# Designs tried in a protein design chat: VHH binders against Uncharacterized exonuclease domain-containing protein At3g15140. Part 50

Target 1, 337 residues: Uncharacterized exonuclease domain-containing protein At3g15140, of Arabidopsis thaliana (Mouse-ear cress) (q8w566)
Amino acid sequence: MASAFSAFRVSLSRISPFRDTRFSYPATLALAHTKRIMCNSSHSVSPSPSPSDFSSSSSSSSSSPSTFSLMETSENARWRPMCLYYTHGKCTKMDDPAHLEIFNHDCSKELRVAAADLERKKSQEFNFFLVIDLEGKVEILEFPILIVDAKTMEVVDLFHRFVRPTKMSEQAINKYIEGKYGELGVDRVWHDTAIPFKQVVEEFEVWLAEHDLWDKDTDWGLNDAAFVTCGNWDIKTKIPEQCVVSNINLPPYFMEWINLKDVYLNFYGREARGMVSMMRQCGIKLMGSHHLGIDDTKNITRVVQRMLSEGAVLKLTARRSKSNMRNVEFLFKNRIK
Below, E stands for the ipSAE of ESMFold2; O stands for the ipSAE of OpenDDE; V2 stands for 0.75 times the mean of E and O plus 0.25 times the DockQ between their complexes.

## First folded at step 21 (VHH; framework vhh_6qgx_2)

Design t08 (from r03 with W104F; at its last look DockQ between E and O 0.01; V2 from the best seeds 0.00; counts 0 for: pae O 14.7 > 2, placed apart)
Fold by ESMFold2, look of step 21:
Structure t08 (fold): chain B 337 residues (1-337), chain A 124 residues (1-124)
Amino acid sequence: as target 1 above (337 residues)
Amino acid sequence: QVQLVESGGGLVQAGGSLRLSCAASGFTFSDYTMAWFRRAPGKEREFVAAISRSGGETFYTDSVKGRFTISRDHAKNTVSLQMNSLRPEDTAVYYCAAEWQDKFTGEPSEFEYWGQGTRVTVSA
């Protein structure tokens, strides 16, 4: 496998005008994010409502209707944007009732599982799935992960960080972030919370250890868990490129993963080449902003939950070679090409 | 029904020019990065050029830099590839493709929608 990274890079000297108007933070959200009050949660490591270890279990109780049926309503009054300061453990307005009425502080709200959804579910080879969808084209800008319990299909926890580039000037960063997030109103949160990728990895490894998903004695992959991606690019290509930029070793937990598109192809016998295609074929409504990694991660999780509820078994689709970690072995003969 | 329809291919002498066009329908054009790939006879598809959702960012494979220009028109839902200084090695079927978000992966497996292709032949 020869390197082709130079052909895929985006010039940083160009203006990047992102014009996504489907998701806009209310004016009250902008005021809430700029006016802080000390939060009393001293041990928050994860942005989920349950930032503790696995012994705390499920992040939400399933309602009798499918969690997906709530997302199909035409009523805008029930939908609330996610508080992105909260997902980073930095919301200062958890005691403000007006803030809580406007912003969602439950990352699992659209991801609830009904008892009927478990009727056709099959046992899985892993205890947990870590759904990940990285954002950023030059360097990673957002690192969101949702843990899904493979037995119950419920969201267990969330790890979410905005990532600050380290090889760009402040002027280039400001232009890039305004282009990516300015139309969405997210740019202020990004500037307030983003940390370098090396620090994200350090915090992620602490979080993984707290959940018994990985530790320094784990040689390959995750402990009874697997990453789930929509496509190979995030773990196969982007993570190694970012590690080089950040002067860190490729973490051993990124040596294998599940490309959901390949499992989807083999389970349904039909091709869906991306998240939107999978959701359309399953009749799942796209929710949130398509520019936010956490929203895409939640939407991919909804596909995971649907597939599990219909009897899919999620298996590893790719792994790196032990002799050359840049070489990737694809484990499914029938795969998206 | 999603469709990407390429046009503008044909026979051309080395050093000549062609302009490829791709008409998009059945999806929200402004939500996708648009790209051109090509497949030479007996070879795998390779990335040629991509343009961001808003048109503000482009990148190109090394062999076409300075010769090819990608552009998009949101009013007409089209993406174009201006191909100048053509060489026999540019002979291929050229495909229009769409990728969710602005990832700029350059990998065929990451692209959600594909056209049928248009043939470009460059004679020596």
Scores: ipSAE 0.710, ipTM 0.882, lowest interface PAE 1.2, mean pLDDT 79
Fold by OpenDDE, look of step 21:
Structure t08 (fold): chain B 337 residues (1-337), chain A 124 residues (1-124)
Amino acid sequence: as target 1 above (337 residues)
Amino acid sequence: QVQLVESGGGLVQAGGSLRLSCAASGFTFSDYTMAWFRRAPGKEREFVAAISRSGGETFYTDSVKGRFTISRDHAKNTVSLQMNSLRPEDTAVYYCAAEWQDKFTGEPSEFEYWGQGTRVTVSA
């Protein structure tokens, strides 16, 4: 009995070819002749006079310049991009000479401090600064931190995580990452390493504890350390928003911070709108890729080091209210709004 | 099919110059870091030079710094190695290699694509 499986040919119908309309908008060439006014101003600067000969014989004491051969071991160590797999603990090529020639695996080498930079440095209220610059407009996409020793101005370590959004569709994430990190050529490493913000916080707290910067058992702020931000947005706004999205409590170590813009304003008496502005005003060369969080964090750290070397004291600029963590008290009278 | 085809090798006297070229096909050239490696007789393959996917960054082993220049042409999908002031120690088979590489990332894998190599011999 040959069971006739009837192949229903669903006839998908002929939707029609809508037409050609060639709208011909006209090319009007208006040649506006802007007249170059040649202002001729002739000013006759006068020839003032010749004054005289005084011969004084001062004795050439040949103090032999002790050539402190500063061995500038200018190992002009060519700037190399940081291995982002390494910053995530996922580099498998530490034994590959070719890889080591291309990528940097030591953040401290990029942010060297000269002995002369310490001459004008003042004592700080904190022993360590945690420089942070978050990336991500909707959700956090990157969580980079550098530790700066306030006494030596040296970079002690870094924490770096790419952060995977949890409330966005995969398609939306992919498009967002392509637009941001694809342009920087770091989209693959982002996809390979990005973790949820909750997990980032967990790993960060382990890292803080390893550096004796925070203890979960005390439920207090950082131990003799402070966050340094370029603006209030990162810690004031972005972190709390992300905590809500990730369904976690705001970590207690985000209760106070140093906005470098406010410190900059008060120290130099001039406003800087952001990192690039501060760097330009200070004559600091931007290194790496702008809008890559780890590179921006390094650049902010360069500004911190410069300010410290010039005698700046980094003080808390903002503090959350204990009664309502959404309320922030700004501690500087003169601040960037 | 992915292909890397090296050319420009040959015999040259010490102090002379050569220009190696590698023609790439079968993959998105702009997504790859391009590199040159060399293998001298009885030695392991060693890194010589690399150029970033954008061409904005170049890297060299110390022994070739100031003498060798790596470049790439995105329109032609080629990478070149200008070798000046050649020394007998530069005698090797030179290999073109490509690695899919994000900017500032340490690719966890090895170079994905390799050429067959071109022989460079520098006489004393």
Scores: ipSAE 0.000, ipTM 0.226, lowest interface PAE 14.7, mean pLDDT 86
ESMFold2 (binder alone), look of step 21: mean pLDDT 86; pTM 0.887

## First folded at step 22 (VHH; framework vhh_6qgx_2)

Design u01 (from t06 with S30R; at its last read DockQ between E and O 0.29; V2 from the best seeds 0.00; counts 0 for: pae E 2.01 > 2)
Fold by OpenDDE, fold request of step 23:
Structure u01 (fold): chain B 337 residues (1-337), chain A 124 residues (1-124)
Amino acid sequence: as target 1 above (337 residues)
Amino acid sequence: QVQLVESGGGLVQAGGSLRLSCAASGFTFRDYTMAWFRRAPGKEREFVAAIDRSGGETFYTDSVKGRFTISRDHAKNTVSLQMNSLRPEDTAVYYCAAEWHGKWTGEPSEFEYWGQGTRVTVSA
């Protein structure tokens, strides 16, 4: 009995073209009468009173020029939130003064290095540090990176992407984003800009190549650069998990990293088991929106700059085994456990 | 100064119940995932339970599922662990811990702040 699967021809009803209602903008020619206020410049030449001969006893009080140290009041430029459309290359308001007043479009201004900060800086094993702080519980939601020049301690550039989950339902995504970014008022920009993690990796690899930090043809790690993390979770745990979810191979540049917690422990001889603890111990004020990955990455970068300015040398703290990428070797004997 | 102060530990018979409490101070409690860990004699510290910063999600190690309940009170800056149907193998020092980023797998190294612990002893 051949069961005839009746092919229901869903009739694609032609939705009729919406009529172009030509809104006739009435050209009201309001002739603004420019009243020429004639500023009558009455030149009253008041007379030059006579030169009374006051004998200037020149007591040469050598007032030592008080070198007013122009304390450049570093106008502690009021912290402004980063334009997240700008960090995604999608800002269309660079010509809007009101937008430029509200939002920051230059993260390097927040992370300035004084000449005095370089006096105790030591030579580093790497030329660049890629500071990373991922956001997301189930899947990655945010992928922020700042590049720090190891010689100047300056921030060279940033890479920032919101990441759209691919295994979650739309309802679950919306609820998750509302709970994470809704209170911060960045849920809209997330929805407007978030892309799948696979595409984030593709765009990131282009960005790495533009900075001469990685070459896809060599299949090696970063060129004279290292990732810097606050803990092992980002690169050790979350990146590999996300690669599985996204059905991509683990990129070769995620094989080794610097855990700032371990470097901190060995440099200062004291534990700081998180970003906030490191910042507090260093006397660095926590800045930005809490749990926004780009702002947390900036805060971690402030710790990196402080440690470098005090003479720390940032070394690799962890490396994946080539034979089994699930196995991580910790390179520091003394580490946060 | 950051402080986590555990209380509610004690001696209990097998099948009994205890409620642990941890009072948090010196940090913004609402911004942290709160967790309980335990260390049995001669063992390493192990994850027991966690509650997210909102209190909407809870996590448990398999050995305590259905027996333990973690909760938090934002008004009091407290996290609690209700422990029911206690077993001799639950005997440990229980520690309260806090994590900022929501970036944890249950490893102690992932947690930023720690209490001094409270002792729980379950007799046979």
Scores: ipSAE 0.762, ipTM 0.899, lowest interface PAE 0.7, mean pLDDT 90
Fold by ESMFold2, fold request of step 23:
Structure u01 (fold): chain B 337 residues (1-337), chain A 124 residues (1-124)
Amino acid sequence: as target 1 above (337 residues)
Amino acid sequence: QVQLVESGGGLVQAGGSLRLSCAASGFTFRDYTMAWFRRAPGKEREFVAAIDRSGGETFYTDSVKGRFTISRDHAKNTVSLQMNSLRPEDTAVYYCAAEWHGKWTGEPSEFEYWGQGTRVTVSA
């Protein structure tokens, strides 16, 4: 929308850099009671497959409604949903063995890297990849990010927030959340945890600074890191639209990104127009709850790891102009159109 | 094998009606947002209409609002486009498309599966 780009220009001009190399915002007040999640993907003992993990177990129907990811296969009987309070750094039951048996508290569970996976890996231009897949039709409802170490391919950490709309009526919100999340009990977690997008950005910027990925004096993109998306929509269009709705400036770290579909096309010489197509062509099984953003982000990450293990080099595919942030330059000639 | 097969195109005079149908196979139809796009001669594909996974929400480009109706049938794995009050500017090849994430994007690059298209010609 033209109004979104116009609001971005005005909003960006409101950012005044400090002489201090640290934050331009007071970041600490927005993140009270939020605990950083640490994924232990570099020191894990590899589990061996076990026949007891197959669908011969008798108790499946008492835990949750089945998703298509939980259909009749032996591998599906082993999957547990992530604790969504844990993904927000807010789980209070980390010392409860019964809770840990029901919910996965290891964000690297389906994302482990074996030593053989590194044999064909090539050097990358970035130290880290931040895999993102936003959810929401009108406003953003879910903001999930996984950090992947570009050298080891291991998942380092995640940032996950449910986002509370500000332009929808309470009735519209309730209907939308029930329709999107009600089948898996996620609607309760959403109601307990969702915060406005402005607060999500404030918490995200603290989290980025804690990882040395960005600070207020960073002029362009991330520090030695890049966002990876499946498609351009999330960063190209949805983020600027949400910034207008939330009356905030477009964050400078959203000025460039990697559209995985374009890298995929150029690396494999074949088109895959979406996450499911990339996974099917690579023989990667779709896992997780239907259309939950953190699960989709994990699935996209599995494609990233496969591509890296096969020798792909992930390069920026799109960049905004500093002089006209409405103008996006596509850096690959051969791209998904 | 994933397939989207459109039908129902043809020649119609201005003010007339057509109903397009798209038969889906080879993927879990219930999990996808379905949409119609069109390509007029010499132009790029443009978004026409979309319907969410449940069928409860629809979205239309401004030029077709009030004239076109999108619908879906989960039992038959079909999506349809009822086109009324047709105008010469509606002349195009119409494509059925599917998208996983449930966004109301008008961008063809965000759609995963595509049909081959059905031609609609609206004569003056």
Scores: ipSAE 0.586, ipTM 0.845, lowest interface PAE 2.0, mean pLDDT 79
ESMFold2, look of step 22: ipSAE 0.566; ipTM 0.835
ESMFold2 (binder alone), look of step 22: mean pLDDT 84; pTM 0.864
OpenDDE, look of step 22: ipSAE 0.242; ipTM 0.665
ESMFold2, fold request of step 23: ipSAE 0.540, 0.515; ipTM 0.824, 0.813
ESMFold2 (binder alone), fold request of step 23: mean pLDDT 85, 84, 85; pTM 0.867, 0.865, 0.866
OpenDDE, fold request of step 23: ipSAE 0.641, 0.710; ipTM 0.854, 0.881
ESMFold2, last read: ipSAE 0.573, 0.465, 0.506; ipTM 0.838, 0.792, 0.812
ESMFold2 (binder alone), last read: mean pLDDT 85, 85, 84; pTM 0.866, 0.865, 0.864
OpenDDE, last read: ipSAE 0.716, 0.621, 0.736; ipTM 0.882, 0.846, 0.892

Design u02 (from q01 with S30R; at its last fold request DockQ between E and O 0.76; V2 from the best seeds 0.00; counts 0 for: pae E 2.5 > 2)
Fold by ESMFold2, look of step 22:
Structure u02 (fold): chain B 337 residues (1-337), chain A 124 residues (1-124)
Amino acid sequence: as target 1 above (337 residues)
Amino acid sequence: QVQLVESGGGLVQAGGSLRLSCAASGFTFRDYTMAWFRRAPGKEREFVAAISRSGGETFYTDSVKGRFTISRDHAKNTVSLQMNSLRPEDTAVYYCAAEWHGKWTGEPSEFEYWGQGTRVTVSA
């Protein structure tokens, strides 16, 4: 790694476990057999979930029962970082008990829904929400998406890729990735798994089709689903910029989205200008790394679940013009500015 | 309580210099990208400069490149903007801001924490 800057800075966040040496990933995991990732969930609301959903979660716990509701557990010693090779469908150690004790392989673990959370929930205009939070300064470096069932609020699946820049020298990439991910202990996973954005889009479209969320014959947008972002920038600005860099057309499913901050403002009648503010105001404790996109996406999902459980209806907040895709119409007059 | 407090504004003649400072408290300063925005009379807030969490990377709007320098001090939880070769069009209220994501958006709506601003007036 050719770095000209100091990497001795250490994050003091208690929820950034990737700084621990024991969480380093072996290089041999990079070529894992590709598998579609399914989150562990018990039931959908359409067939009502059984009371035993918490029993299943309690069976995986130690001697004290714990509830895996929308709140973080107080048992920090039982928290395990997600295996980031697993989130890419590339973990080769799914059969290794020692590995499973160190790393979490359940993308829904911090996102469980209790039956009581559904009591005030309102009917939604969409069957699914796709929560997305991109990472990257110059080019996208991480592309994480969680599917949430709008009826049950349960996490259905995730799509997670690290993205390789196309306009940087190898030396520049190594320095950039060390600076971004070295303190987190994620830089090796990134180097082992990152692929160009064009390939990410190709794999994403296969994944969308597997879920019947979009295919080449679909009108603009998603099938009975909507993207949810924290802010407009990811879909409004970053995706089109990256498409230009990658010499691909803007995908038609990125023509509309829900900015959670605008829905939040209108539902609660108060402003929250970012993920951390929304979580603080809702009393939701921040979990995972503050700066890893999959962790941020999971935290935003916890806000979505809380808002749904309190009766929020998530509606589109923005759409592009079909005649001029650079022109964005904002659908809420009362919005974060 | 999250707080960003700007200081160092004032009246200065064209060609002069000012140093703005922003004191941060109530959040983990080292985890946030820090930026300066400004608002000229009758205009919207516009991006001026940003500095990465580590301090190793900076970004400037074109009109201030070579004249302004952003820096941060982890020990004092401050971010500063050294403004040299000031011009009348630099006249504005300058705001300190913080963002979690580090996406370098340049959009005020994407920034989570804001100061109250400090006025800079550059006379001809």
Scores: ipSAE 0.513, ipTM 0.813, lowest interface PAE 2.4, mean pLDDT 80
Fold by OpenDDE, fold request of step 23:
Structure u02 (fold): chain B 337 residues (1-337), chain A 124 residues (1-124)
Amino acid sequence: as target 1 above (337 residues)
Amino acid sequence: QVQLVESGGGLVQAGGSLRLSCAASGFTFRDYTMAWFRRAPGKEREFVAAISRSGGETFYTDSVKGRFTISRDHAKNTVSLQMNSLRPEDTAVYYCAAEWHGKWTGEPSEFEYWGQGTRVTVSA
């Protein structure tokens, strides 16, 4: 009995050519005659009086190393936790004064740059730095990124997603989240907002495109930007592992990165083997909830801003081989080992 | 100042036992994963064991599984390594280490704080 595979001819209906309405926007040449007001300020150069012989008492001013504190602008603004619903685009309480008093909705306010911090800043090889600090041991649980403008050192924007594991049982997830985020009081928001890593990557790529940082049509790396990590683990190890778990290809923008530990070592000539060590050595106070990825990303960003303000140039420290993505080339001879 | 001070090393016969201890100070002990590493003569430093921040999870290199037990005491800010059924191959300087983020694969570069080490020698 020969089963007749009926070839359904899907009729390609010719959708008609929409008309080129040439909207001729009129070029109104408004010749604004800006009158050059010639302010003839005849400032009379009064004669500089004679150099009196001030006896050079060599007071050995012990130049206390000016702790260039990145001005904690003494706005005694009590640290407020970030609204994590807001960072996910899901805050429904932007009109609630009590909510706005308790939670911060502007990450840039915590990471302000003073004009003095730019005086020793050097030109960078990248226009933007994407500071990243992933959370999660087995699978990724949190995906936080801050964009730093390499010219201004200001935080431009953030991308933040909680990530839902896909290979763990619900019971295992609940236990894991309770143990990690329960004491921080963010377990509820995690459960309300967490999405699969595949969807995080999709939303992240949209966000990258909105910032002109990556184009999916080119299949290239970041556009004039680089990831900045505290260690190699996030991009070298965890992202590829998660891609396998999530059954997705490694995104092309994760092929190279800047390990801040290696940059720190080469810039200062001293070892700092972690975020807390870098911050302590730089005299930066640890802020936020410990082991919350977005707060740790902010702390790493403070170190980035400090290093830039002191004249560091952030360069690529690691690159994956195109022939074998499991092989990582370390570009710095002197690195944390 | 951050300090990790190892103790309990010594000479022991094969099949014997030792208990190493590491006293931590100058940092918030509860916020760190604690680990033991070892360096044998002429070899690189290698991961031995780790214990999670809460103490609820433990990790071991394959060569020490079933013989070594890592534990921590939050009240004393100490991490310990009970080593049983010691072998000549376990001869090394043992180091205590601490990691903040919970982001490690057992590479020394992942660990932020280190002790000076304690020597363990296992005779045949």
Scores: ipSAE 0.801, ipTM 0.913, lowest interface PAE 0.7, mean pLDDT 90
ESMFold2 (binder alone), look of step 22: mean pLDDT 85; pTM 0.868
OpenDDE, look of step 22: ipSAE 0.672; ipTM 0.859
ESMFold2, fold request of step 23: ipSAE 0.498, 0.470, 0.462; ipTM 0.812, 0.799, 0.792
ESMFold2 (binder alone), fold request of step 23: mean pLDDT 85, 85, 85; pTM 0.871, 0.869, 0.871
OpenDDE, fold request of step 23: ipSAE 0.754, 0.773; ipTM 0.898, 0.905

